# VH-VL binders against Probable complex I intermediate-associated protein 30: the designs that were tried, part 5

Target 1, 227 residues: Probable complex I intermediate-associated protein 30, of Arabidopsis thaliana (Mouse-ear cress) (q9lqi7)
Amino acid sequence: MSRFRSLLQASVNATKKALTWNVEEWVPPAEKHIFKFHSKEDLKKWHLYSDSEYGGLSSASLEIPDKGDGSDCTGVFSGNLSVDLSEGSKWNISRSGFCGMRSKKFDGFIDLDGYDAIALRIRGDGRCYISTIYTENWVNSPGQSEDNSWQAFVFAPKDSWYTAKIPLARYLPTWRGNVIDVEMEMNPGRVLGMSLSVNAEGGAVGAKSGAGDFRVEIDWIKALRLP

## First folded at step 1 (VH-VL)

Design m03 (framework fv_murlentamab)
Fold by ESMFold2-Fast, scan of step 1:
Structure m03 (fold): chain C 227 residues (1-227), chain A 123 residues (1-123), chain B 106 residues (1-106)
Amino acid sequence: as target 1 above (227 residues)
Amino acid sequence: QVRLVQSGAEVKKPGASVKVSCKASGYTFTSYAIHWVRQAPGQRLEWMGWINAGSGNTKYSQKFQGRVTITRDTSASTAYMELSSLRSEDTAVYYCAREGYSSGWYEDAFDIWGQGTLVTVSS
Amino acid sequence: DIQMTQSPSTLSASVGDRVTITCRASQSISYIAWYQQKPGKAPKLLTYDASSLESGVPSRFSGSGSGTEFTLTISSLQPDDFATYYCQQYNSYPYTFGGGTKVEIK
């Protein structure tokens, strides 16, 4: 026992010394780069999906257009939202007319603990998009048998670059695309991935909605520590 | 470099428990998840559950919930799967497997597997 | 649970043949992997995310499909390719595997 107590005390003292010694290293930088969209190699970190996987007719692309003039290159997520179903579809889906881009899993888990918000630098088409953060699932999440998903709307203004800053606290827990009533808080230390999606029913009043073309340019995604 | 090494074969009587170990090396153990998958002779692969090696959080297949317990020891870089109330139909090779990794990214596919542990349940 | 149905259960082929193995999911999925298993060995990852080839896997292997219909194709079968192949969905818990397709020498 006394030997154990002495070792435990030494361990506690070493931990306190380490905490005090490296306190500056425990404060995250004001911003953390998560994704950039400047080259075709950057785009390979993303997977495209749409309602066509479920019998819908929407289409999506993610690419770096050749602007020919030496101007800055950014990723373009674009396509067409269709509310129609292909003939012979075997599904009744609750939502139709959607497209999305989802990141492949990060190298391990992205630790966003100590950050307050996600920022997206975008230039859009007047539609509302859905920002999703995927975190590790907990066994005590009733009705949830997949990784936890957390969603927030992001408006993409026409014709001008905009930095959307979305507090992590604004993201709502979702399951199967619907907000769930669970006592669950996001664990920002265990982020598995992110997605950006758009659907034909749109979002806020004044945003473009309905079937048709969509287009948003994306420069980068960062995590921010707000003052 | 990256390896998962499992404990040796076990022979158990019905009603007993078995605990299989899976020792990781060549990577940061706490940054990955370990899955457990079994295969009865001549049968398909069957997913049992997984553990986040860093947090200790687990997820189990409903079929095994109540009988399976997955744990880990971060200091030993070892995951464990314990199955209780053994029956003859639990005779199988039990595998541990790690999350996939490609081009700096994880995937939920299993890129590294243990060699397997044969568990035989007989009277 | 998502059911994964593979066809055929057994396939006889010769070296040089194009081999196609099919996997059908009971509901639409985006995340599916294919594994090769030889007798007495652990499975080996071939493809993931439906169509992405795992590093170190020969280019004769390819995955394709979307929704509920997925295929693994071996464009020119080699002696090393006689094995059992499994599809696996990791779209939703519990993760589920197909019944397997044994590729035997003709």
Scores: ipSAE 0.000, ipTM 0.422, lowest interface PAE 13.7, mean pLDDT 80

Design m04 (framework fv_murlentamab)
Fold by ESMFold2-Fast, scan of step 1:
Structure m04 (fold): chain C 227 residues (1-227), chain A 121 residues (1-121), chain B 106 residues (1-106)
Amino acid sequence: as target 1 above (227 residues)
Amino acid sequence: QVRLVQSGAEVKKPGASVKVSCKASGYTFTSYAIHWVRQAPGQRLEWMGWINAGSGNTKYSQKFQGRVTITRDTSASTAYMELSSLRSEDTAVYYCARGGEWELLDYFDYWGQGTLVTVSS
Amino acid sequence: DIQMTQSPSTLSASVGDRVTITCRASQSISYIAWYQQKPGKAPKLLTYDASSLESGVPSRFSGSGSGTEFTLTISSLQPDDFATYYCQQYNSYPYTFGGGTKVEIK
């Protein structure tokens, strides 16, 4: 993963913008909002999935609780992880006990060129979640639905708001939840979407794992330029 | 350039089985699901089932459960749909279509050209 | 199963017309795609996730809607657009399709 390449590309993009006589726009801002979770309209940008669609018994919801008092609204991704399969299931599933939320696809890309990290503002349950970035598959033209996945663990501390800052270089190429040993570099200019998922197998040492309830509040997701 | 190429038309007697192939090219075959959808003359599209090309995991529509078998050959980048105990009402064009990753419900971005299966005595 | 109802079943239109096709789901959904099918051909993806336009599809096609009511609009009908159009939900299994809307020459 080359940070230097993203800086080079940002410099090229800034120079190109300067040539259009829009000097105030030639330098990208230090942070970029990617997603916010403040209204029901914001949640329409996300798709819920779980092993229940394949014969598992896990469940998930994504909602904005109505607090009624005018306090801050944030998205709540919650549910239950089950390692059991439904009676009579015809699925030969390799892994049960997962739930996720994935951004809806759109024509074009989320342009993260020149940014160094993804930041997530969360309040969690002590579990490790998986942050996934989807990028264009190298064999496909821009705008096609095909993607490569890149993953990093996100620890969600219990009961306190936390800003997880994950360098783009920390995301590992994955296929079907498994790290692949391939010489690939993420192209931050070709991001198609993101997801946040959780599974009963867990992640980091010391984090809560196993079947049972999960809950994480999400305020926003941003891209950051590190100083 | 993503392509799904299906085998040619088949004429079968009632009670026989048919196996239709769908050869994929232009993408990593094992990273996507292949779905099967049929369309009887003048009728709507009907989803039959799918296979995760990487793992081999399958799911079938309850209507076809017990009669349909979907398989794949990763070395040949080919998916297969076999329908047994054919009846006259199984006369239809059968399509394969590419879906998303098995963990995510998704739409069909590429379709095979279709295979006409005629069941008559 | 989620039932998808399309209206109208058939519509007659002229080149240059604005055409709107409606799809109603039997329960609230977030994920719907629209396909175009010409006689003797496989369906072709036009829009997905209710409002996202597939790459290579002309900008005159657009999808909209939420909940149970969804529409496909062709802003200025071209000769190549006379075809049958289908909506499809992929909110849950089994995937289901609408009955189709045939757009015919007036």
Scores: ipSAE 0.005, ipTM 0.434, lowest interface PAE 13.7, mean pLDDT 80

Design m05 (framework fv_murlentamab)
Fold by ESMFold2-Fast, scan of step 1:
Structure m05 (fold): chain C 227 residues (1-227), chain A 123 residues (1-123), chain B 106 residues (1-106)
Amino acid sequence: as target 1 above (227 residues)
Amino acid sequence: QVRLVQSGAEVKKPGASVKVSCKASGYTFTSYAIHWVRQAPGQRLEWMGWINAGSGNTKYSQKFQGRVTITRDTSASTAYMELSSLRSEDTAVYYCARDRYDFWDSSYGMDVWGQGTLVTVSS
Amino acid sequence: DIQMTQSPSTLSASVGDRVTITCRASQSISYIAWYQQKPGKAPKLLTYDASSLESGVPSRFSGSGSGTEFTLTISSLQPDDFATYYCQQYNSYPYTFGGGTKVEIK
């Protein structure tokens, strides 16, 4: 119960900050492609996960719609968030009602050293998504082996293409869904992977939340060097 | 109804490997994680690692990294723990234990335990 | 690694006594569970998230505490409660257990 309360508070604070961070006033002088979503081969770099791994009823797909005419090809991450209260106790709300896409293991690191922000080119459904960056051992002391994840909320405006620009320094360090109280920025040279996820509980003030359908189109993910 | 049943006792020589099984029944195997915890005679419980039975993702204690491998077979609803390069100090009762988890990989405590498997390492 | 220190290591008590077992973490944590273990048996979960009672566990058991200091209390000890008790943190990997507290007959 204490865990749920701390997660809920952290999520509210993070989404409030994320709405401020998603201002499209940044003009970067340099870009680096991290991922593109233009072909079925691009989608092989990702795997889907959902609360079905925990006995839930949510469903997810990641596809390139075949428009048959050679028009824009972008990845579509979509599905249905189902909240089944019988699958967990009331304090485990996040057990049901979530879906995500996570990059597959790759040799070495995604080197973001020298870049200031992550940019996602998306067209959404009015929901807030969670952008996660996985790093190797940034916070660990010698002798520890915990994974480190860094999270930011990404508002996905309904029916319009949007470039969400999230400074790397504003990703919040998390462990098991809890914000870790540290005053350090991530090590951008040691990124292992990324994910994009959505849950029925996850909402920012003014964003759509709750069970039901979700859909976001993704064109690309880039690193940006800000002026 | 919910049960974890482990394989029987093993006697091994130093340098050998041992593989212990943990068969789950009475619940949806892929909706839970399985931990491996050992206890040497008269000593405290020691966490070795866990596996998300749905995704197959694992976490290991650094003390055992390189020597321990945790796997699962979703068709058989069985988790496995293999420990290599055995030493006399590896003599212990090895337990598997079920944990619920959410998309944050949050532990909720180990609510169901196997009966334990005694592994004796002697020359 | 987060070190978990339990006190006392052994406690002698009589049926009906109030028993308190303490667990100290080497750094501030929020996620701790308590287990009961009887000789030759696997541990049994009693409480989780510091103060949440596991389903089916008698109400005489309770967990409390925050930060670095946590306690398990048995309000009125029963014959079935003579056992060894362990705290366990699951705040950070590797998960770590306390040294155990043996509650034995006076």
Scores: ipSAE 0.000, ipTM 0.455, lowest interface PAE 11.3, mean pLDDT 80

Design m06 (framework fv_murlentamab)
Fold by ESMFold2-Fast, scan of step 1:
Structure m06 (fold): chain C 227 residues (1-227), chain A 123 residues (1-123), chain B 106 residues (1-106)
Amino acid sequence: as target 1 above (227 residues)
Amino acid sequence: QVRLVQSGAEVKKPGASVKVSCKASGYTFTSYAIHWVRQAPGQRLEWMGWINAGSGNTKYSQKFQGRVTITRDTSASTAYMELSSLRSEDTAVYYCARGPEYYDWSGYAFDIWGQGTLVTVSS
Amino acid sequence: DIQMTQSPSTLSASVGDRVTITCRASQSISYIAWYQQKPGKAPKLLTYDASSLESGVPSRFSGSGSGTEFTLTISSLQPDDFATYYCQQYNSYPYTFGGGTKVEIK
């Protein structure tokens, strides 16, 4: 439980900073596109997961709304977080209520060497989401795909476009959602993928939490060199 | 209501292989993982590996990698553990146990166990 | 591998006694369970995630601890509690168990 406390404290700090940056529009220096969410082809790079794999009742979708007005399209990650369990499940109710989207496996790496931060262009619902970066395994501990995971919380302000800028140094090494006490640094040249997830129980002061609907629109994910 | 029932005791010669079955009932088989744990006489419990009953994906302990194969039959709600190249030190009670699949933020202990299968390896 | 060390190996107690069993992990963990095993039977889950009591397990059983040191406590030992107890970490693969603590009648 000390690892959970560490992750929660880090997420509170990140949320406060994200809320502050929501007031300002920054012009980033150097950028590198990692993912776009502008077409159905872009969405084929992602897969959805939820607590339904474990007997939960949460649901998720990822889609490009069909607009007939010529507007620019963005991806919509939305669904319902349920803390209820299906018949016969042995999951504790406090463990249910999560949905996520994760990038599919591909050959090679996302090279973030020389970049300082991950930026997400989002329009949210007031919830805190979890940004995860997966790197090649450096510890004999499995991740979702035998990968190491690094996590940071990101606040998604309600009804307004926002660029969340998360320094790579803020991502904490995690295993099963808990911060691990290791002397390792993220290798930004060996990134295998990313995910964005949301939990009913997760959140920080000022963010919406609990069971119910979630919705975040995503335009792009980039790597940035900070000024 | 929820139960795991294993096949009966086996006696094998060194170098042979053994396949133990574990039949699940009373729950949705494909929603859980089945783990295999053994206990040699007078020794601690030792984790061998697990299988996602839905997908068929497996994970094995390095000690048993190359000798253990875990499979399942979704139509029969049954998991299997096969151990090859048997040695006298493989004499143990082998258990199957229900657990969750690995996931980033959660874990759960083994809540339902099979009754155990004694495997004796002797000349 | 994470090594799990239990103490004591054997404990003699009387009905009504408060019994404490300790488990030490070789590195910091958050996911630990305790099991009860009687001769000739499969282990039975008592507690998980250090302190959560499994449904159907009597409230006299409790787990506590964090980091590397964990305990299982039986507040008032009953005749049905004479058994061997094992801790198990499921924090990292391979999952590992303690050596066991046999609670026997005094």
Scores: ipSAE 0.007, ipTM 0.453, lowest interface PAE 10.0, mean pLDDT 80

Design m08 (framework fv_murlentamab)
Fold by ESMFold2-Fast, scan of step 1:
Structure m08 (fold): chain C 227 residues (1-227), chain A 124 residues (1-124), chain B 106 residues (1-106)
Amino acid sequence: as target 1 above (227 residues)
Amino acid sequence: QVRLVQSGAEVKKPGASVKVSCKASGYTFTSYAIHWVRQAPGQRLEWMGWINAGSGNTKYSQKFQGRVTITRDTSASTAYMELSSLRSEDTAVYYCAREGTYDLFEGSYYFDYWGQGTLVTVSS
Amino acid sequence: DIQMTQSPSTLSASVGDRVTITCRASQSISYIAWYQQKPGKAPKLLTYDASSLESGVPSRFSGSGSGTEFTLTISSLQPDDFATYYCQQYNSYPYTFGGGTKVEIK
């Protein structure tokens, strides 16, 4: 699970640089909605998971709160990260305080060909989340048997809506949380799904970490084309 | 529609090797994994290993590590399982099975379609 | 390895009976499937993810349970249901199967 540490450190450095970056945001010439979080029907496209599947005690919810004031609806992914662990837990890094939301598998693929980045419109809690893209394992990877996952950190600032823009090139190939040290390229035409997860270890300098409550509001997820 | 068709029965001597084939049809072969499971007469099913048909990546049960080799031919839509150094205890029906709907978390999968089975008899 | 223990190993039942088969895992799991096997044939998937019914499987079959104890229920046994049933965990490698429950005519 040492290679996951490598992903964490690389992502911490990238997020730290992004936090100090004073640049005017560009408007994309092309964008594609991947997910919306505006109604209960939109939430049916997602599954919740946590370390409780492997003997942990974390909990998660995904809901559209009733604001009661006529304001726009957004999805809320929230819960509690617990590092407490029951006996008999599965051997894997994810057992130690994590929660996630993952898209339901569609027959076929999400087509991201021609796009350069994933964008998330979020309002968070100061924690660092993990954006995962799942692809068909069509390229050979030494010693790996499961289909490929590609991961990047996304910082969720407190109090204010933020559009996190994550270049596809920033996603690192992983297997069970470990970075694969081999030449490997994501096939954006063979995307099976996506997830957003959080763990007690955290990820970024200046980001909240550790056990306790988490909460992030999500408006949408889009693919962007750089001009 | 989805079909997995296996090669015919084999009779082998102890110490020999056997290679069983599993030809897939009715779906995109490279989009699914193929698992190998055996069942000795009157005994439980026993998982041996799997291959991602697209990438060729494999994983084997530790019990069979070093004796089992799983491969595939994408142009023929066929998976193969070769078991070496055969013992009398290896007498069993060997099944190939397709991985079902992907769980995008932790690689946890069930078997939605099975081959008809191949009886391998190991006797002196 | 996760050990899967089925009970009973054999049960005798009559057409129309409600039949329950139990599977116990040696540790907490979330991913379990149930298969039906008739003599001389390959197993057939009945349920997966503990309680999801496979397409084309009659609604009289249902799976339930969580943690370490899981059950397969046949609400009204039909002649076609006399077979051996196996549970399987796919929570972790190696994947493991129960010892089987043979449902035979009373």
Scores: ipSAE 0.011, ipTM 0.444, lowest interface PAE 9.3, mean pLDDT 79

Design o01 (framework fv_ozuriftamab)
Fold by ESMFold2-Fast, scan of step 1:
Structure o01 (fold): chain C 227 residues (1-227), chain A 121 residues (1-121), chain B 106 residues (1-106)
Amino acid sequence: as target 1 above (227 residues)
Amino acid sequence: EVQLVQSGAEVKKPGESLRISCKGSGYSFTSYWMHWVRQAPGQGLEWMGGIYPGDSDTGYNQKFKGRVTISADKSISTAYLQWSSLKASDTAMYYCARGGEWELLDYFDYWGQGTLVTVSS
Amino acid sequence: AIQLTQSPSSLSASVGDRVTITCSATSSVSYMHWYLQKPGQSPQLLIYDASNRASGVPDRFSGSGSGTDFTLKISRVEAEDVGVYYCQQYSSYPYTFGQGTKVEIK
């Protein structure tokens, strides 16, 4: 079994509702930029990872395409999801078929106090991506401290730019890719970073899934205060 | 069991409109992509685009985007390929083919018999 | 767009011969499929994801390859194998086909 299976079941309805919420707003809500994807300097804030760290064959890139002009520049997160293993690999096949981009560590926090939702401006490939928010670990562990993670699915429709709006309340607490059944509340004042990832497993009915190419263009990530 | 049945051959003049069809049976029509592939006389295969009937999501080869419209009618399990104004260069055999279930089955496993479209003055 | 080039463009074989067709891509491809179009018929799927035989396809057909180079082999060709063989990548939009390899039996 995939360890992300429980996340798929629990988050599908929350993600569907969030993605359709206020999509046709005429008046923009109050907002705060978290990340932009307009220059190579912006991309230096991100780290790429994939199942290749565990012997998988997936690949990922994050770049600003050079069109040869000064038109709109956006980040492109793309690559190939493979469920195959490299020759001589010692890793279990269940760890293959994923790629992600995660914000690099920095001193302090992303302060989202007073904001209600995360918005992502994307143009995708019909796949379902996973949006993750990392928060400070509140539990003391002997010599071992791991950030709390909160996840929600994000559909990335083909052909047109789309703003996915996900209420912070819709992010589900996760531990190593699994939804945990615990009474726990995100502390929006203690956000350490974010990631966007994609798995061959996919996410929702009607979304593209399985091994193969993936590509999503990202303009920005913002926090929104709802009306 | 699974069958794709296409509409009959068409002979048209440049500038005329046309809609051809592909009816699926023996499977859940709304659960699989339906693609259109053309073959000009004596030439190879060329992917034009596809539609996921469950939500009407479409993907086009940019070469054909704006020149044709792909649509589907769930109530009769039928996909369509439509031209508003035909050109002589549209003369070809047109195939429909079943694609992936959410792109999990990512090959064209069943094909229609083809619709020959001839555009001449 | 990923361009696929097949080799040879055409060949003549005798019943029982081994036939080898190659497909070369301009960029790395994870998914390569093979189709056969018999004279006057619609294309039919032979091999999907480089090496898997489609349902009902005889075991004399096999596929292999990865990255940019893929191969289709017919271990002992039969008269009914006459037609045009196409490789097709399903890794990125737009999906593209090779130009085809015509196989004739003497």
Scores: ipSAE 0.000, ipTM 0.407, lowest interface PAE 18.3, mean pLDDT 79

Design o02 (framework fv_ozuriftamab)
Fold by ESMFold2-Fast, scan of step 1:
Structure o02 (fold): chain C 227 residues (1-227), chain A 122 residues (1-122), chain B 106 residues (1-106)
Amino acid sequence: as target 1 above (227 residues)
Amino acid sequence: EVQLVQSGAEVKKPGESLRISCKGSGYSFTSYWMHWVRQAPGQGLEWMGGIYPGDSDTGYNQKFKGRVTISADKSISTAYLQWSSLKASDTAMYYCARDEYYYGSGSYFDYWGQGTLVTVSS
Amino acid sequence: AIQLTQSPSSLSASVGDRVTITCSATSSVSYMHWYLQKPGQSPQLLIYDASNRASGVPDRFSGSGSGTDFTLKISRVEAEDVGVYYCQQYSSYPYTFGQGTKVEIK
């Protein structure tokens, strides 16, 4: 077979492939599952952390309650926020009273390119939680060795299931809990993971705050394309 | 190309030990759960358990917990299902399947191995 | 554990017929998937999350449903569609499959 005939066939195949690929790209799903919280195996994708790593007395758990009735189960992130420090604290903690759950590391990225928002299906306790998205290190942040973090508040009402829809544009860049002035937008194609956390101090106006118990039920986390 | 290649058929006697394997290729082995699903002769599919090779976490169907061990070797991208003492009731086709989790697909078994037939008889 | 019951258990169809298979759960299901196992082959994914076709699956296959009742439809069955169809829930542990629906082409 001549090279000219081979090139013609290759060109036809490349055009067909490009056309097929474009058709699939033009109708992306309006929503995309990222995490679900329906079984113990789902919860193993998460790591719990708290101020206890630094001498605080807060505690956290993440579990699927055994209802014994065959109903759909959801994850329960709960615990107690304490502003007290353990006697003889070794860690010289600057602030106490926090708990969080963070997705475990994996090879690759959560690709949110083409999506506008994160949605969380939750039923809470009236507290404000912090949703964090972790992205690959900033090129314009010399000396930084940790993942970049982007944060937004999530109010968790207690009376009914609620779908919190948080535009990606609402997430603000943070360093060690503080908003920073950075001329860089989130790269939604390079997301490494997510977390949900709660602090005893602060929160949005009208939300429950302070030391004491916290509890939020989580069904799923999705990415959405908003209208 | 994503591929799951399982070990060959086994014929065993009750009381013998056995380990079967499932080798993944064409993807990041440590980034996906790998599950084991059995199918007794003439019967339907039954989930046995799974492993996330990235952090070695496992989950079991309680029906099989303690009867089998699920493990993985990251260095050769291979998952294992092991019995310390086989029973005649372990006669079945065993499939491994990859769980697509992180890439906007939710949780479903997108690729399956070809199956390993295990026959246990005296 | 959530039990899944498929209906019918078996059916015979002619090429071009419309085939409908249902899957009923004992409690509400968030994720329902459908698989096809052709004779002598491994199961293959057809539909995920109730209504989404898997890569390479022809558009004659469609899924619908929510809660406890889910349906798989084949608009015009072909000879290659012969096999056993399974629904599968991924909502709660342990994950479970329906008993299967055997589709034969006459």
Scores: ipSAE 0.005, ipTM 0.425, lowest interface PAE 14.8, mean pLDDT 80

